# Ledger of designs, part 29: VHH binders against LysM domain-containing GPI-anchored protein 3 (LYM3)

Target 1, 370 residues: LysM domain-containing GPI-anchored protein 3 (LYM3), of Arabidopsis thaliana (Mouse-ear cress) (q6npn4)
Amino acid sequence: KSTIEPCSSKDTCNSLLGYTLYTDLKVTEVASLFQVDPVSMLLSNSIDISYPDVENHVLPAKLFLKIPITCSCVDGIRKSLSTHYKTRTSDTLGSIADSVYGGLVSPEQIQVANSETDLSVLDVGTKLVIPLPCACFNGTDESLPALYLSYVVRGIDTMAGIAKRFSTSVTDLTNVNAMGAPDINPGDILAVPLLACSSNFPKYATDYGLIIPNGSYALTAGHCVQCSCVLGSRSMYCEPASISVSCSSMRCRNSNFMLGNITSQQSSSGCKLTTCSYNGFASGTILTTLSMSLQPRCPGPQQLAPLIAPPDNVPKELMYLPSPSPSPSPEFDDIAGGGSSIAAVPAASPGGATVSSSNSIPGNPANGPG
Below, E stands for the ipSAE of ESMFold2; O stands for the ipSAE of OpenDDE; V2 stands for 0.75 times the mean of E and O plus 0.25 times the DockQ between their complexes.

## First folded at step 16 (VHH)

Design s3 (framework vhh_7mjh_2; at its last look DockQ between E and O 0.20; V2 from the best seeds 0.00; counts 0 for: pae E 12.3 > 2, placed apart)
Fold by ESMFold2, look of step 16:
Structure s3 (fold): chain B 370 residues (1-370), chain A 120 residues (1-120)
Amino acid sequence: as target 1 above (370 residues)
Amino acid sequence: EVQLVESGGGLVQPGGSLRLSCAASGFTFSSYAMYWVRQAPGKGLEWIGRIYSGGDTYYNPSLKSLVTISRDNSKNTLYLQMNSLRAEDTATYYCAKPRTYWSGDWLDVWGQGTTVTVSS
């Protein structure tokens, strides 16, 4: 027997790889190493995607990025994702493993994955299968939503330092990694639980199981919907994406509310909160849910992680963890009552389809300048 | 050759107790965390908990009040104490050994299992 996490053919999960660039690379070149969407990769690191030609931006050597990946179900068991790499000038198995892939794979693992090829001398252009780590653990840690980062231990790391950096404990890291003692060595790969927002989409949604690290962003619904994990409440907040693509309706049925609109009204009986939230993507349809709740006090604006410009050099805050929080966030509560979102009502400012001001419906949401 | 052999299963009445054992051989037992998992008929695997070499335990929260994991490193033996058993605790119970290096495999060796049936 091998892994204990049973799965079905529909049972994929999301995970993260901790990757340090070995040289200056374009966004698309990093994304190609992992076969991931370059825009989604940038958003996972809170990098602003509104810049023109951002996919061709050159990222600096030594930058640390969280690479969003999916884990697949193979023969009923969850297993690491493999990717493909085409060898370049001066590559060796050692340099591919330790530099190009940042230590996320070993040269021996590459040899085993490519056992039908003699790899003692690599020709340029050889296509290699690169096995990569993946840890899912049902998307939870201690009964809370979590997304796991595969972290390559550096020579300067300690377990206490890693725990502090990622807002967890030495005990939790030791438990998650099934370690007898908290001893680590450079080159070890540690599964690090990150606090996250989980979705409650129906199982038939193509993005069922969407999970987003706290303080991060993701694209879904064919790039039509951008979701984030709100810093304070750790609730999932979704709105129309800034990328101009052809999208189905994002209006909550039987209302003038657009996806992401939140309104609140203080009264003698408390705060009436109305939200239009995202409920998954199925058969080309963006599913929405209009909900109303009553709370003692109206919530303040949503606290989203700030977006940063695409970096040209390694910023101090990105050397370790892109958004280290100095204080513990409140426990993530699944929003069973449908209302813990902040009353931040965005207008559809980026690149929406041309809509004349006469087509606006002034119900409740700020869904345009009309 | 790594081997894990479970024992102590059987028929028990609701509300009863059982203690399962797992005899380990072929590796340095005292260096590894050890796991208990179970599988009810027609259902998927459910982890129960784990115990580290120093004795610290971590349990599935849904089962925490029902089970206690212990180990005796001098006898290379892992134990699972179960109390207040219910019909839904009927399952095959396995002990398992984890890997020390993560590469997509979590648990690499587990035993043949021992069957616990809870009924009158």
Scores: ipSAE 0.000, ipTM 0.243, lowest interface PAE 12.3, mean pLDDT 75
Fold by OpenDDE, look of step 16:
Structure s3 (fold): chain B 370 residues (1-370), chain A 120 residues (1-120)
Amino acid sequence: as target 1 above (370 residues)
Amino acid sequence: EVQLVESGGGLVQPGGSLRLSCAASGFTFSSYAMYWVRQAPGKGLEWIGRIYSGGDTYYNPSLKSLVTISRDNSKNTLYLQMNSLRAEDTATYYCAKPRTYWSGDWLDVWGQGTTVTVSS
């Protein structure tokens, strides 16, 4: 059984998986489950990759992560992402689906994906194909750039709670998921649109179509360039990656500006802004563009999402985000306001002044020719 | 238990029409997009179309003129109307539920299928 979803001419699309760790795992172990770059995974979650040996950092159980994935389109059909899992002692299709992959896949899906293999007995070391959800929706929500997160609904979740958590609305969630009603059940997968920055890189760039959710980071250009989606904006900002090694030149041509350099000079005529911006990666070369603009006011500091230390524990506050209790509809106390008969004071008749005036002004004629 | 049961298949003459039904149970039918898929003898699966919860449909372009998908959420039933049937439309027809509300990266639940034979 194959993926039954039409897709556009794009060969690939970006998506996110919402994943909750079922146990303490190293960063590399988590990344391996999904066959993603561990550094990219960390940046997707705004985790500081400059920490020493961050790839071997143990992430705590119950930590929620956004896993960046790439989905494919083949012959007009969207292909689900497939990863591989090597079975371990005591694994069952159920445990693999519900725990290891946090409900992103069902046992039935695993069985179908591995139909050529007798899965009645799972031997240790069996390599399984694990299908994963892909929500792309052309990278837009209501005509704005969006990256979609496949979110596994938990027993404590409400549509309102999920909407709040991801800074969207119940209406938007309902619409995006083409649902008739906002009724969700534990174990279901919901597509959650995240505000995102879309790149304007040229089509010939290998990182054409780069999209970053708001407040997150991404690596590009062979880990040489780190890009961020500025908080509260649709602006992408790129700079040399902290882990950059042996990268091509990041200087803007014919300038002393380096990638990510921004200078502003306020004058009486406005703010002169000079920026060396990232313009994609092509043929092993980092493309840069120097731009100069005059703005009325100098922009404030770019508010990039703060990079956080690799977490050792899950804050209790994040685990128990109570579904906002439906705010009790304010009982409109029908205050039967007593009809005090305020006496209608008789509004006086003020008088009709007549003013008349007349004037006439005239004619003029103008001319002619051929 | 999630279950899909197709019905309405049978023998039909070329040019004839047929309406298939799919009864759904064990899940919130109204929340999910639903799919029709067919498999002709000796051929692979062919996607027919999708209908969202709200009734919006998308069809295989090759079949768009021949098929109409509808649903009754109050009855948890999916329908496939087929018109002007041809011999090449002979197949087992399946309804399927996606893993997600909006679409199926993978269709996780399938009915047993109902067979349509178009023959003179």
Scores: ipSAE 0.338, ipTM 0.702, lowest interface PAE 1.3, mean pLDDT 84
ESMFold2 (binder alone), look of step 16: mean pLDDT 85; pTM 0.853

Design s4 (from q4 with A33S; framework vhh_6fv0_2; at its last look DockQ between E and O 0.16; V2 from the best seeds 0.00; counts 0 for: pae E 10.4 > 2, placed apart)
Fold by OpenDDE, look of step 16:
Structure s4 (fold): chain B 370 residues (1-370), chain A 121 residues (1-121)
Amino acid sequence: as target 1 above (370 residues)
Amino acid sequence: QVQLQESGGGLVQPGGSLRLSCAASGFTFSSYSMYWVRQAPEKGLEWVSTISWSGGDTYYDDSVKGRFTVSRDNAKNTLYLQMNSLKPEDAAQYYCAKPRTYWSGDWLDVRGQGTQVTVSS
């Protein structure tokens, strides 16, 4: 039973899995392992989906990916039980757990999740339920929007290294995971908070609760709308998706503005900003809101999270991010600096000035009634 | 290497008491919340109790609330389970478990060999 993140709601929550590829796999193959949308998976990792045939791109072994998953509440615990794996030749529960799913699940958990199936002999083509870890924490970290990544600790990992890698702190990691000390062991699964942008969509929207980690993208509205969360920002920006084909109107009502359009006009009184913003998806309709604001200065061009080309190789620098060994605190050699007797120059006396006085004024009482 | 060694199990009459111990090594014991789980014959693994790393928070399955008390001595790297008013349904192999997931008790595959608790008249 969970002691740190109990759930009572039937509502789902969003989470991320940290996944390292055990072999070269197509984008669609990786996505299939987790039953996620390939495009969504790519965007979660800021991979440019405009590349031709990107779904068939071969991702290299040892590549780390953030896999977006949906978690449910089962028996008071956040769990993901929607993932299924079809066994292949030479598969064992161990190989499935340790290699295929990179330690996100144990052989025992697979066995428990499939208790109705005799797994003593694993036949090819057997469909297995794969339980996956879920950390949601109500989508917040220290009262700020956050999406949590389940990270499998490797032998080379340190808490400091992980903190640095994911732009958090050792303290935050320790606290979020209710640890007494920042000591981790290989095979542990750490919840890593990622700063995120949260949506303000209405509750009746199907994409209510959309949350995007900083530096990432998400698709919504049936792949018609692409939203981004800029690093350091708490507000998401949404625009028509590049892959959009048959989408409902994205125009702001009673305007010529399209979703994502921003106009600014500097005047002596300030900057008039007009924005056509995404407001969720409901009943097959893209909801938009036209907003006008006056700001002191016009903002610069809209910054988007940078997109990267689909990777063909894993940079060596990313594979070996040695957790910086805590540089030994320089032993401040207390150089007992010699007390040279600097002479007490005599503090001069200066004088007395007096000034005075006065006055008074009283004033008034006022009244009123009802 | 992480090692957990349970002890203190045995045969007890209904209404009796046992105190289980778990000696931990190979990891920073004081960093982790620790779990007691049990497995009865032909049953699955059942969560019994959790204690936070500091010992400040304790949690129990409803079936053992008021009867069992979990505690820990971080200086001795030892986890305890005081079991009072034992019932036949408490009979099981009891395991001390270190969590793999720090926020959930679902990943408790890191455990010792267990200690057998038998409750019989």
Scores: ipSAE 0.783, ipTM 0.910, lowest interface PAE 0.7, mean pLDDT 86
Fold by ESMFold2, look of step 16:
Structure s4 (fold): chain B 370 residues (1-370), chain A 121 residues (1-121)
Amino acid sequence: as target 1 above (370 residues)
Amino acid sequence: QVQLQESGGGLVQPGGSLRLSCAASGFTFSSYSMYWVRQAPEKGLEWVSTISWSGGDTYYDDSVKGRFTVSRDNAKNTLYLQMNSLKPEDAAQYYCAKPRTYWSGDWLDVRGQGTQVTVSS
């Protein structure tokens, strides 16, 4: 794997932050901490989004989440993400850094990023810039694409344990982090390479640079296209999304093939497989390409199914609905997932080793009947 | 405590050469990739070169490829930058850096005072 390099441009890439909830939080509240789309966050963690009102469900304390973010070049030599946080009662820089943001930032970093604000008195409602770590995949090793996770080392972690948890190696971890020895301390932040599927979309595509971790999927093209990354694969498999009907044509141009269709033909020279593949979303158009491969034998009927691993879901029973309460509400009661007017953006989803909280779901008196 | 001390800068004519050194202490030098960065007045830091922990791989910014050569001596805990065919745009304060093993607002650890390179007739 490539050494993480200083950047020299304003280009961006997709990355992940490893975040552990400090308390029970709604899906939208976690997404707000990082200024990310709640649906993209759920997909990055293989959480089923087909349930109604899932964005208002509450996630339990100590749950580990992979937060999909866009990583940018700062100062021409480093990668960072900035988000915003509005202070609440009893907040300190220490509690914001260590609890709210799970150790992804230090109090000193918050102070430096907010040098124009007097932080000796931390009034409720103070708006802070929160700098967050991130790293980009170098893109030069197409045979082993990786999505980098910024991981806060815990007291019980070892390098070997982290490698096993995220299906990587101690060698990869040391190389990526420019280390000669595998010595880590609690509070260290490591870039963890996750095996992923990458795309070859044209640079002008809205979802250019889409990367999906193994064992996960993403919605793109205005939620019209679902792309999946099976374990061990470098290439994503894309098909029409089952939850959207207001989409442009998904048929491969000059053919009868629909996006995601695969056909096989046995011949004396081997098996010819033809696939209608997704090639990005641009100018309101779903781009497609007919792809062909030749192999010695055609797969049997059981082997032609899309190689989509089941999502590694957070169990639904770990989430709960908040209790209803009287309030004057806007006429807009919920946010419909996907629509004819929204554009898809690249999303990142981890695969393989998803860690769920080992604790019981907290008893919440706001858990009303659904 | 990490300490990096740069030396070897000075005034040269366009087309001239300089060799920069970086003496390292307070960490296991042979365990880290090392970096050269530079800063001109009124500008941010700019990456110049990287060398792997063993010295087996080297990387250069496009503006210096073919003119600069990074090297290291792990027995002496010293990083080098040989700069040939110097141009006025190479004038800057040059720093060596090591990567951080955890994020703290800057993934490169720039510790020294740097060494000034000035290119003029």
Scores: ipSAE 0.006, ipTM 0.335, lowest interface PAE 10.4, mean pLDDT 72
ESMFold2 (binder alone), look of step 16: mean pLDDT 82; pTM 0.831

Design s5 (from r1 with V110S; framework vhh_6fv0_2; at its last look DockQ between E and O 0.67; V2 from the best seeds 0.00; counts 0 for: pae E 2.4 > 2)
Fold by ESMFold2, look of step 16:
Order: C-alpha cells, then sequence, then structure tokens
Structure s5 (fold): chain B 370 residues (1-370), chain A 121 residues (1-121)
C-alpha cells in the first residue's frame, strides 16, 4: 500500500498540484476542476486579487498554476480523493486524464476510483472522483519547512531545468524522489520540495498546519486573513485580507493593536518590538497573539511577496507543452512552448513605509516591490 | 520506448513456488524503483511489491509478506519476484511496472503484457 512515504488515515498536509491549463478557462472554472477556493488559488500563485471581478478573469491556455490541495492518506497511499469532475459532451476517460487534468491522473485510476459506476458508456453529467497525487514528507525538506508540488514532467524538461525553475537542486530532487540517477521521462510525476513558511497554530485550529510556499500567499479564516511568505523566510506574516468579507474581531486582547500591526521603538538598549500576530482560526474566532520583545536592532519595514497581474497570455517563447500535450481546438492557440509561471521573481523595492501602531491597510493588496 | 516483458508464470499446485522475471529496456532501469502488481479476473489492480532502485529496500502487501521476495539485477536490467507457498487467491495476471510517481504505486507509467499465474485447486 505505501512505499516511499508511509502514512496513516488521520494524517493530512497541505500540498500543491502543478497544473497547466489545456484551454482558456475562467479562474472559477479552474478552481472548480479541483474544488478549491478561487481566490486562494490565485494567491498561491501570487496573482493580485485586487483587480475587478477577478474570479471571472479568463486565464490563458498553457498557463502553469500551483493548485493548493489537502493531501490525505487513503489505505496507506498519499493521494487526494476530494476532486470531482462532471463529464461533458465528448469526454472520454482518456481526454479527462490527459487533457483536462494535465496527466496528473490516468484513465485507469479514474476507473478504479469510480468502480461503482459503469464507465464503459460515459453519459454526459456523470460525476467522477478524480484521484490526484500528493506528498507530505512530514512537511520538511533537509530539516526546513517545505511544501511538495506534484509536477508532471514535460518532454523538454531536464532535472537541472526543473531544479532551477523551482529553486531546488538536482541532488535534492533525486533524493526526495528516491531515484538512482537524475534521469526523468515525460509523464513522470516528481515531488518537488518548495521552501515554505510554517505556522505554530494550536491543534484545534481549523487551519492547523498551515504552510505557505516562499513567494506566495494563503487565504484563511473564512477569507478574513491573508498570510504572506517572503522568499527566504520560514515564518509567515498575516494581516486582514485584501478582499471584502464580514469577519470577527482581529484586535489583540487588551490592546489597541490590530492583526498585522508591528511597532518598533529604537533606544540605546535595543529595539522594543510589539506585534499582533495571527494564531489560527477556531469556532468562527480569529485568534491573535500580542507579544513584546527586546532585540538588538529594529527590523526594516515588513515586506510582502511580490504580486503579478492576472495573466492574459502565455509568451510564445516559453517552454514546450506540458505532458500530456492538449489536442488542438478552436479555443487553443498554436504554441510550441510549454506553460510556466508568468513572471520572474522581482527584486524587492527598498524604502517602503514602516509599519506603525495604526491599522493594517485592509482591502488593498500590496503590489510587490519592483 | 519503455519495454517491460514478464515471464515465469504458469500453473502450480497450492503451496508451490514460481519465480517471475521482468526484462526491462528503453529507460535507465537502475534509476527507478520497480513494482509488481497483479490483477485477478474482474478485479482492479492490486499492488504486490516494490523494490528501491538499488535493491536495498523492499516492500510488500500484507497478503504476501513472508511468502514473496522481490529482487533485481541492475546489470541485467531484470526484476524478479520469488513466489513461495502459493495460494488460490494469488492467481492473477502479474505485471512489473515502472512508476510515474516515484513515491507510491498508484501512479504507474508502464506495465508489461503480464504473465499468468494459475494455482490449481
Amino acid sequence: as target 1 above (370 residues)
Amino acid sequence: QVQLQESGGGLVQPGGSLRLSCAASGFTFSSYAMYWVRQAPEKGLEWVSTISWSGGDTYYDDSVKGRFTVSRDNAKNTLYLQMNSLKPEDAAQYYCAKPRTYWNPDWLDSRGQGTQVTVSS
């Protein structure tokens, strides 16, 4: 049942699927393919959600997205069974597996997961469970917090290219995947470790174990709290979400501090730092922690991961199509390159305003520096 | 491209033994963990055994532990399954498989044509 990653039925983690769009799809349509929250999906990819009507934005074919999922243990095997697909006209198990889900699943796996249904005749509107791969590896890589991306190897990929793209090493990829050599084949699925920020929420929090890959964001607490993981960081920074929702109090008790407030006071004895931090979500309540500390030096202004505009097109010079390649259609552009992330990581812009004792800036996501 | 060819199946009596072989080509055999899976009539695929790329780690389904032994010869690009104390419930088409996901058997890329194991009653 289990091989490299043994697991038990009570153990879950956050994980990512590497997904390349087979056609132009609305944000909500991609999210519905995976039963994920559309704004959380955008934030996992550092896509700015402050644009009007962003959930109806049309994402281009060949765009590569990291899809946040919960990685469960089913009969000793790490996989997700929470994804459902409602069949459409002209669907086959082959087209669903290879095109719609980008090779993350096989037709045989769909058949096995839906053994109670006769799939020899695939009626329109049939609801199918789509099993999807994932890995937890104890949420770590080389003793650092990590989140694992399930990546479908493309025909043009090399192990070195994948390692560079995801800021890891050929040695680490080989070790994580228990390979004898860095030889990959198109259609293989690699577990790619992404450096991440971890949380220390109490176990009773509904978002216990929240982990966010470097350079991205997560939305939690019923869309009320947005957390950022800056490149190179192991700790997340959380503030009131940039979208409009009704939320419980985000004030730290017995203080004027709101969630995300950080103040510093430089003195000859060091820097007195006061913070109002997010401590998880429980029973409809946003938990906060007020802390005070004395440090040798005051930190600079709080930085956030850079955001990109919602993608409209995939540049023609990008990599080959993901495996399996989508069939041509009137809705597809002809392209030799594969889907990949739209923007390179920009350098942080220096000189941002320092955080003070005032409220965080709600409803306006910070544009990344650069 | 990837080619896997199973052999060594046949008819045995209950309590008998068989040794299955799998000849591999078209990929770097020594880089991959390898799998044995089986399929009984009108049943889904069942994972049987896994062996690491070096042969240093082996894993078995509970139903075959202590009776089956997986091994490999990387110099000959060959995977083996020694099956002892065979039971009627072991009767199936046996396949060797190359993984798609390197960490679990539910995501397999390629299988051979299989070799039939029949246990007479």
Scores: ipSAE 0.422, ipTM 0.766, lowest interface PAE 2.4, mean pLDDT 80
Fold by OpenDDE, look of step 16:
Structure s5 (fold): chain B 370 residues (1-370), chain A 121 residues (1-121)
Amino acid sequence: as target 1 above (370 residues)
Amino acid sequence: QVQLQESGGGLVQPGGSLRLSCAASGFTFSSYAMYWVRQAPEKGLEWVSTISWSGGDTYYDDSVKGRFTVSRDNAKNTLYLQMNSLKPEDAAQYYCAKPRTYWNPDWLDSRGQGTQVTVSS
């Protein structure tokens, strides 16, 4: 039992799984492996969900995905919701663990999770419980909002490479994972902190605690609201989702503003900004808040995290993130600098100036009262 | 290759003490938290204790708190478990384990062959 993440039985947290596809799979097939919403999975990876038939898009082998999961607290330990896997022809516990789930689970863990089932002979169509790792760390890294990714270390990985890949540091990775040194082995699972935007939704909202990693999107309010976290930002921006669903009103109360609407008016006194913001989802209702602020200057257009087309191939550059070869420590060539005897030119003497003066000033007493 | 070798098990009377050792090789021992786990007959693997890489932090299952003490010597690549006030329910095969994750003890990487602890009057 880990004491690193004390949790109560009532709290859930968001986490990510780093998953590399072992074969070409449809979006829905990948999502099914983890029992996640395929659209949410795509948005977690900033994949544009507006593409036609995107759910049936075939994702290429070796593609790395961030899989959004929800972790629960079980016996004081953060555990993900177990997923289910239906065995296929030629499946073994090893192949399921190492290939299908990319090393996120071990064969032994699968066996333990399915202890009531004789797994000595794995029949086709057997439904297996698959435990998945969860890291939440209270949704913070160094007191900043962070979403943690469980990353399975590969043979080609270095701590430096992983740090670079996920825009963190070796030091941070080492600390977060409570390691004495940045030494990793294939098969290790690292918790990788991703900078994120944290919501300020009320506790009674069903999407309380929503957190989105930088550069990613999330759906909330029954797929009615899409939120984004811009790179370098700590605040999420939410707007109506691009997918057509039946949604409650998204209008800010007593206004004509809709969710996500921002107006700015520059004046001599500053920029008046009016924003209709998302404030969570409760009792089937989208909560909105109208805010007005005066800023010195009007902000530019709202920046959104960039969306990418559904990938058909894995760029070679992403497959082989070469572990930066340790730059050879520059051999400090001890250039034995020859002691050229530069002659001590006798710097001159100059003089004495005196200046004097005096002044005094005095007194005053004052009284303050009872 | 990661190698872990447990020793120090044996037969002890209730209330007795044992000290288990685990010799580690094939990885940078001082970089990793280490675990003690145990498996009793017809039971699953049970977490016993965790010690941080530095030895500064130690954690115990409630069943062994106050009785067991985990320690390590990084210079010797050795993990220890001092077991005092042993109970019959402590009887098990004890394993030292290298975790896959520090933050989740259920994800173990490697363990040794184990050492048998028997508690009997």
Scores: ipSAE 0.599, ipTM 0.833, lowest interface PAE 0.8, mean pLDDT 86
ESMFold2 (binder alone), look of step 16: mean pLDDT 81; pTM 0.817

